# Designs tried in a protein design chat: VH-VL binders against Protein BCP1 (BCP1). Part 4

Target 1, 247 residues: Protein BCP1 (BCP1), of Saccharomyces cerevisiae (q06338)
Amino acid sequence: ENEEEQNGEEEIVNIDFDFFGGNPEVDFHALKNLLRQLFGPQESTRIQLSSLADLILGSPTTTIKTDGKESDPYCFLSFVDFKANHLSDYVKYLQKVDMRLSTFFKTMIDSGNKNCALVLSERLINMPPEVVPPLYKITLEDVATALGDDKHYDFYIIVTRKYEVNFDTDDDTDSGKRNKNKDERSKKRVKADEVDYFHEEDRFFEKYAKIHFESEAKKGVISSYMILDHEGLVKSIDELETEISTW

## First folded at step 12 (VH-VL; from j1 with light chain Y97L)

Design k1
Fold by ESMFold2, fold request of step 13:
Structure k1 (fold): chain C 247 residues (1-247), chain A 123 residues (1-123), chain B 108 residues (1-108)
Amino acid sequence: as target 1 above (247 residues)
Amino acid sequence: EVQLVQSGAEVKKPGSSVKVSCKASGGTFSNYAISWVRQAPGQGLEWMGVIIPIFGIANYAQKFQGRVTITADKSTSTAYMELSSLRSEDTAVYYCAREETKGYDSGSYMDVWGKGTTVTVSS
Amino acid sequence: SSELTQDPAVSVALGQTVRITCQGDSLRSYYATWYQQKPGQAPILVIYGKNNRPSGIPDRFSGSSSGNTASLTITGAQAEDEADYYCNSRDSSGYHLVFGGGTKLTVL
């Protein structure tokens, strides 16, 4: 939907985002690139991204596009079934990270009636966080359809990333030397060990996570691993939506 | 600083059970993983199992399946290991240790250990 | 469940270099973690991941791995390094931990 074309270029048009399912004939390469961005340069070398993109395309997945269903997605969310894929490369990656993940997975494998989803989501930097609540609501409806009406996963494994915020501009190695001479700059300086979010939804996921742990920073990127139950996931998205409404 | 404080030495008869405690004195206990490791006199270390306290779920080494129960009490930040049907070969020092990670390149490792609890099984 | 094999004893002259090895199929997929234990004490972590030292471990301790073999190297061995050393890793399933049998290091 391009409102500018309909209005003859005279009106300001909001960008319209169209939601689609995963398209194996179109989305594979774009999903690999989004996965490389999601995991960052270090962790992405530990995961077979082509294999993971294939899992995503075979799972309940929503993409967001602006140029019709044959274009590349700017954003995606997928819920990949753990039990069906417990021998996958991605699960093997998660097992190697931490005993909490491997112990949790063992319990899910041994369980007769509980399962979890491996949650994967990423978006290009220019995608607003306002897309996140409808993205989750639509995709969870697709999960309910795939599992049977009104069913959902018991738990969700979320892997995401944070970054170190380095606002110290007093370094004199290049053009930053003049910032050291500004008194106002000294009052605004932020220490290098501050951490911030790429994904606003992660603030809420962390609030409700049953398990949360992080890697050490590597080139300014911190991997973050979370396990949520269904109530926690839903509350996280509802609270994000409420927060967005105040913006 | 996280520390693990274990219960005192036990002397037990064959066929009985023992329950060893491991109290964490810091951090967010529910977010931990606690492993149990034993060492018989003059022998090496032997991993018994691990618990994730927030879920109350444990995973056991196959050798101990059916004899060991590992539990946790989040309100007291305490993990427990109970070993049943004791035999003389269960005489050992029993350690608890916290599993930790710094990401994929570190893997999982036991960074904090209790001092150990000596369990003696004698007729 | 997977076996990790260590030599039961190794000797080194004071100030010399020693390598303690650990072999097992699971080491192709999982890092070895190394623990030092002195008599009457709990083990302490000395190497994790490929070659990470926790705070307080001297840089004369290093780790390496290739194929199914991991090694702990002590360069310039000191008397206080005399101890038992255990490797630890995942078993073949990835869900359980296993220790090697331990190596007693004697500093001569």
Scores: ipSAE 0.831, ipTM 0.919, lowest interface PAE 0.9, mean pLDDT 88
Fold by ESMFold2, fold request of step 13:
Structure k1 (fold): chain C 247 residues (1-247), chain A 123 residues (1-123), chain B 108 residues (1-108)
Amino acid sequence: as target 1 above (247 residues)
Amino acid sequence: EVQLVQSGAEVKKPGSSVKVSCKASGGTFSNYAISWVRQAPGQGLEWMGVIIPIFGIANYAQKFQGRVTITADKSTSTAYMELSSLRSEDTAVYYCAREETKGYDSGSYMDVWGKGTTVTVSS
Amino acid sequence: SSELTQDPAVSVALGQTVRITCQGDSLRSYYATWYQQKPGQAPILVIYGKNNRPSGIPDRFSGSSSGNTASLTITGAQAEDEADYYCNSRDSSGYHLVFGGGTKLTVL
């Protein structure tokens, strides 16, 4: 539970967010739990989460914690190098999803001069989207240091999730007793028309993505897969930051 | 809703090249992956390669490496397959097809096919 | 072993059940996709993933897999099911596609 959902609207609530690098002595199990949340129960069974958490801890990674360096992170962002890890379980997962991903990866493997990062980011529901712009800026600086000479990746592979809006919760008082068939019709209509984001930044990533495709919904959750170039990633974060200033 | 319309039949001499077009309608071409599949008379289907139009990048079956070039023109929503150094064995119907997915459990599949372009190689 | 193998022909009596098989080592890691092709026509997708049917494909078509073998099953075969059937999957590299040789189904 965090009070950040209602910051500045009714009470003054102060939450201090501390940014840290990945901590192999502490963060492993928390990262696995965040990854399980990011991918959801079905997709998580298709990925070796322990292996992926190890890749994250060996990559440019920023965590956000509220109780000091030795506490569990509530949020993370990582850029995992594709070429160095192209035989990893996570790449095998991505390759199986779609020919666009497998063809793109083959091109990166065969190329001498271009590379991409596998982007992994998740946060607990109570973490506000306002943390996202500084999270990306800090971690991209770490990428520049790791690659040397202020370099960056040419492309970014982002996997995230969206959800189908459920209208059942907009009026629970009468719907439970009056008409179950009407509620079924309302649910069908909602599924046809409305999808929303777990991560606000995904609205902007989607706008600038070179490739974007989605799974069918499973229990109301949709997996979303995107390829962005560097300019698109930076523009997405800049636009999110600007949008936040109006909230 | 989505259709793939292919260019008309071609008759070619051995040693020449052929370029078959595949125009997409009713969708977002830049977000596609387009495969090319051929079928010689009385034979089975044979995958030749795939392109991602937004990047202009392609991946080819080993058998066709060095002879096939797959390209795309985003402004006209058209993919092209060019096969060079034609032989009589290249006489076939050439199909384009859109690759699609519905997630991990669906894998990749070709959901929309062109009607095919007959290429005949004869002297 | 990266190739996909199908029997060239299979027959079924009208109204009976038939299985068309596809074998290859890559099927241990990748789903088979099944296409139907009638003479003079482009292939159409009939089964993808574990057992998904596109809209318009009758429910008498189903797919299954075990080990290195994928199967297309037609329950209660109809005259209009007479066609060639191709399995399709990834090769051993996982980056290329490969088709089986095709199976001609005859409905008697």
Scores: ipSAE 0.819, ipTM 0.914, lowest interface PAE 1.0, mean pLDDT 88
Fold by ESMFold2, fold request of step 13:
Structure k1 (fold): chain C 247 residues (1-247), chain A 123 residues (1-123), chain B 108 residues (1-108)
Amino acid sequence: as target 1 above (247 residues)
Amino acid sequence: EVQLVQSGAEVKKPGSSVKVSCKASGGTFSNYAISWVRQAPGQGLEWMGVIIPIFGIANYAQKFQGRVTITADKSTSTAYMELSSLRSEDTAVYYCAREETKGYDSGSYMDVWGKGTTVTVSS
Amino acid sequence: SSELTQDPAVSVALGQTVRITCQGDSLRSYYATWYQQKPGQAPILVIYGKNNRPSGIPDRFSGSSSGNTASLTITGAQAEDEADYYCNSRDSSGYHLVFGGGTKLTVL
């Protein structure tokens, strides 16, 4: 789809990708695989991925494909309504992680005038981050249609992952025969570990998140949990789009 | 190092109210969850409720619903617990504690505790 | 609360192993968290999750769970382990916390 085609000569437009809604007849298994990648090997065992994929396919969802609507998606974004699904396995997972999530959810259940979306998004590593701003634009339009009267959710619950950068890999090429070098390596690992992002948009989501907390690293993977309000979500995507324009 | 500093001991009459403060230092207060836990003399620990300061939302144990109000002031990094209609049974040490997580396998836990505020209710 | 049940007291001989138990239906779904409290002091966290120790807690402390029961085990009990021990978890709703009644550990 070419909704952005009327822009100037040097704009980035990825014509190789077509945007589709979720397709229950085709997308189920690909979505499960993308969810397994999103949550990583530890967290994916704590979530009933088949149930979550079904929720995604019943929610405002955009997929990106290259070989027509019957092919597997390379990327998806979904906004799953919290109140309608507050008894789901995925909400039970989130509730167990942290009291901030469970307290927030109880407030949403008890109130009649505010709601949140459970945001799920993942893409294959070769998908460029340039697809993210139009992906959000299109899917938020679908949300507005589903909610009616150009409405949006008040809050967004985002779960994603980050990874540790391993500083000690280069040190292993020194043979490591001296005990002092091994001690220095161990101290470096504890003190020098750095973290990077699988999803560039998460840098901006973290900047505007009202609540952000993370797991300990497990095999180099860190789970990251965020609550954003609508203004924060929109600002995050706008700043990402601006940053992309400098690439 | 994260530290929670509570207000000093108070003596109150039955029927009055008390407001205990809990000031946080070290870290980002707006990202916290702060629980309140009390302990009457010779008794066990009793959870009263929790606040998420950034949203100003609180969740209360049913036993205290209607008598407890938990609030926060982000500008001073301070949480407050106010208990109304005090009775002699409310004589206790009142603790604040920060809720934390390290992910699903850790669940939630209270990693940092204040030293407690003694509230004595007597006539 | 009545949702988590602990024995009021247990004893252990110095250097021996003791197990403190906590029972409740919500423990089928939620981890028990364990706190130690000495007289006149605030509680301190000793075990969270399945079997995680915060920094400074000796490795003689461990946690386990099965069904609706969680246990705190102290192997090679020391005199300084004499304290009250509380389990803590979610209530049946999952939105509130509850403590067990506490167990007084006496090291003989």
Scores: ipSAE 0.813, ipTM 0.913, lowest interface PAE 1.0, mean pLDDT 88

Design k1
Fold by OpenDDE, look of step 12:
Structure k1 (fold): chain C 247 residues (1-247), chain A 123 residues (1-123), chain B 108 residues (1-108)
Amino acid sequence: as target 1 above (247 residues)
Amino acid sequence: EVQLVQSGAEVKKPGSSVKVSCKASGGTFSNYAISWVRQAPGQGLEWMGVIIPIFGIANYAQKFQGRVTITADKSTSTAYMELSSLRSEDTAVYYCAREETKGYDSGSYMDVWGKGTTVTVSS
Amino acid sequence: SSELTQDPAVSVALGQTVRITCQGDSLRSYYATWYQQKPGQAPILVIYGKNNRPSGIPDRFSGSSSGNTASLTITGAQAEDEADYYCNSRDSSGYHLVFGGGTKLTVL
């Protein structure tokens, strides 16, 4: 709500986005804030965010910063190894959100040959989607280097959210003024709650997801979970990049 | 409305195998989880396992591990439960059910059930 | 394997309130799901999660949880409520489902 109508000359501030690896010493607090944003107020209370932040910062993670390496990140993407962290609080949380995830996890543990990454990504609202393709490409390269032999994960679990476009937050009009005459304008039953994406990339992830499930909408927000294979992930990013090029 | 239609009653000999089918009607297996539950005569419900048809991934109760195989055919929207090395104790009604979760607060629940398939194991 | 325990039988007078309880360590971590089963029929979901009722289930059915227990409450029991009731939850590992032994409810 910066209402300051400063009429002054819209100084076009050129912001440069730089990509950095996750830094546990610098990024921890900002990362927690982004995680709160990612999961929302309700789900955030069900997750140990500090532990999750530590987990992320101990995993292949790319951040985007605007004020140098010592500044707070405005965006991050992390690939957390599931098998290595199968006892983590975050995995336990995911087990509780859906039986399909739990079953999938069990299968991953039992198969021994398949690997899964837990994908977490969030950015500030004003971050342009143009940063997303390079973000994923850079991180995937880092993962390949980390795993050795240009290996990649077989599966990716993406946690994201959607929102209901017509969710009238009627709650704030408690202001007192009884003005009588507001005509019974027909509560147009806002038809089928149009759902939209917080992140544009999620449209493409959903398209290529092997499994996709959504929670019930709470306060206009829908939690969305997707399982993609590696091919699906790559295709999603490529298509996103292509679409961005048309903008 | 999604319905689960199960195969008919089976009579089997000890040591044989039985394969029960569960077909989803009125919908697809898209994003479903299908659980199998059995109930011996006069006994309680017993969970056997679950499958995610899209992946063909199944998880089994420890009691049935190595003896039960749950599969799915996405093209026909049909799940299968095969139980081998049948014993008299395996005489039961076998149910398939759709297992759902709507988030952290919902837990797991089976909202759609088949009518059950009676399997009798007798010498 | 985490076990769920239920009383094998309970009775309630018509119009009265009855509580069916399920106990198990896994209930500390996972919600219970409740099923009603009448003779010769498949189970029917009646309560899931914190206190969710599926469509078609009367409002006299409610669920609660405390510690290692979950309860199904029928407020104003009707004759048609006479049935077997099963609690269900994930086991302690979270990977498997487990049922209670079931409770036979008699409406007097």
Scores: ipSAE 0.834, ipTM 0.921, lowest interface PAE 0.6, mean pLDDT 91
Fold by OpenDDE, fold request of step 13:
Structure k1 (fold): chain C 247 residues (1-247), chain A 123 residues (1-123), chain B 108 residues (1-108)
Amino acid sequence: as target 1 above (247 residues)
Amino acid sequence: EVQLVQSGAEVKKPGSSVKVSCKASGGTFSNYAISWVRQAPGQGLEWMGVIIPIFGIANYAQKFQGRVTITADKSTSTAYMELSSLRSEDTAVYYCAREETKGYDSGSYMDVWGKGTTVTVSS
Amino acid sequence: SSELTQDPAVSVALGQTVRITCQGDSLRSYYATWYQQKPGQAPILVIYGKNNRPSGIPDRFSGSSSGNTASLTITGAQAEDEADYYCNSRDSSGYHLVFGGGTKLTVL
């Protein structure tokens, strides 16, 4: 349980965050909503979210709730075993994104000696990043238990999002004037200084990623794909925790 | 600007092996996937395989399985394609190319190509 | 083995529109990528994804897909467009890449 103080204008509101294992009977609908948030409106249409939710709830998953175990989660983290689910709709989706992922998947299947987890995590925007280190630590312990013998995955595939800073949403006005110049802007590589993270942990994941690539920006949102080894993941979480301690 | 520089032309005897190099410059080699594509004289393009250099993992076309080996040296940002048991039919221009993506809607594409390496197999 | 098929040759009059089509079962699941190749040169990316052009490719080039087909369209063909065009996609497994046989475009 983490107690966080929300500095409202007049009153400090203490919110208790409780950690629970995934519950298929309770968490399914809320999880789907969080998945819609994670992938956004466009990518969500390309993924069978119900099937993905089932995969998540059948995998080592930790949720964070504020109103007891029977309430909707505000956050989740899941490690989905790739080999066990290599024929899943979600894996097929990832395979279509890039040859690096596809090649990686193929090698994982053929070599048999290395294991990979598909990492999915999302939280409400007002959730504090302080919950993230314990979230990962708890879930990794569950993974170790699930795999047996304190084993861990060798690699992790993380899908997340970034956003363009100062993205003028107003340009979505359907005004029919084909300004010829708008098509060139969409192709412009967003400068690194014009992009920020929805999740602070992604800064550290990116730092230690073996592979990192991004989509083009669509409506101010960029999809980010990373492959980390176990050492990289642990270091990422440790550094995040250290950073948080300085706040 | 990302560039791929390939090794020079090779003349080989049947039954021998050839190793072609592809050096990347102007980008982050660790994030690359490098495909190898060949083209026999007057023929079309043929995909041979792909490597992820950072992991040293490669996948091959079925036709070349067991005869081609694709490797990479991260320290020199260089990918290699070795083809063994050479035959006259292996006479071709061999290209390395970088695989890239802009997300799901773009798929993967080869945006940067080497100039090609001519390999001639003759008795 | 997923195969992509193309017409071996197509002709277009200067300033006219031509469509080069690629057909294969894998195109139902994966986008086609199009490459232009001129004699003695490496291939050049011209179209990828649904209808994306890389920088430096003229706007007269466009891509489309329908069912098990993908098409490259050149609207207002120029003399410099005379080249071989190859479609490329993943095979049915999604793990390998395959090329079409190529289409030689002649501008008349």
Scores: ipSAE 0.889, ipTM 0.947, lowest interface PAE 0.6, mean pLDDT 92
Fold by OpenDDE, fold request of step 13:
Structure k1 (fold): chain C 247 residues (1-247), chain A 123 residues (1-123), chain B 108 residues (1-108)
Amino acid sequence: as target 1 above (247 residues)
Amino acid sequence: EVQLVQSGAEVKKPGSSVKVSCKASGGTFSNYAISWVRQAPGQGLEWMGVIIPIFGIANYAQKFQGRVTITADKSTSTAYMELSSLRSEDTAVYYCAREETKGYDSGSYMDVWGKGTTVTVSS
Amino acid sequence: SSELTQDPAVSVALGQTVRITCQGDSLRSYYATWYQQKPGQAPILVIYGKNNRPSGIPDRFSGSSSGNTASLTITGAQAEDEADYYCNSRDSSGYHLVFGGGTKLTVL
């Protein structure tokens, strides 16, 4: 149980975060919403989210809830077995993103001696990062149990997002009004090329990633793709936990 | 600026093997995928295979399966293409190229090419 | 294996518009990339994705796709555009790359 004190103006609301296994009967709709958030409006249209949600809920998954086990989750983490689901819509989507992923997938299928998990995680913006280390630890234990013999995956494919800090959303209003006179102050779009993380853990994942590549920014959002080995994943979580302890 | 520098021209006899090198400079080799493409005289481009150097994993075109081996040395940022059992039809310019992406909407593309290595197979 | 097909040769008058088309089943699922090659030179990327131009490629080059086809359009052809053009895409499996046969563009 994690208590977050929201310092509202007048009333301190204590929120308890509880960890639960994925529940297909309860979590499906909320999970889809979180997936929409994870992939964004454009990428979400390219993925069968219902199918992906079913896949997630059929895999080792941990959720975080605040209002009991029958409530909607505010966070989830899932490890989806690649080989078992190599024909899934989600894998096909990933294959189309980049040749590196496609080649990696093919090798995993052909060699048969290494295993890979597709990692999906999303949370509401107001969720404290303190929940992330225990979330991964709990879920990895479940994975080890599911695989048997305390086994783990060899590799992890992580899909996540970054954002541009100074992205003025206002430019999409193509409102055609030709107002003439406003001085072409060449707002040098100081491309404040400052990119930040939605998830703090991604800083550490990138550090230990074997492969990392990103999409072009669209509407201020950048898709980020990583392949980590097991050692890299564990180190990432450990370092995150250490950093959090210094806050 | 990322550059790919290939080894020099080769003259080989039928039945022999050739190994062409491709050294990357100016970037992070660990994140690359390197494709090999050949072009016979007066013919079109032909994809041979791709490698992810950081893992040392390669995928090949079916036509070259069993006869081509693509490898990489991370320490030297160099990719290699070895073609065995050479035939006269293997006479071509061989290119290495970097595969890149800007996400789903860009697909994969080869943005940096080597200058090519001429391999001549003659009796 | 998915094959991409191109017309072997096309001609365009100086300043006119020309369209080079690539056809293949894999194009229904994957974007085409286009490469320009001049004699004795390595290929150069000119179009990728829906309609993306690399830095240094003139805006007269554009890309489009429809069904099982992809097209490279040169609007206002210049003498320097005379070259071979190749389309490239994933095959039907998505694991391999395939080139079209190439199109020789002559500027008249």
Scores: ipSAE 0.879, ipTM 0.941, lowest interface PAE 0.6, mean pLDDT 92

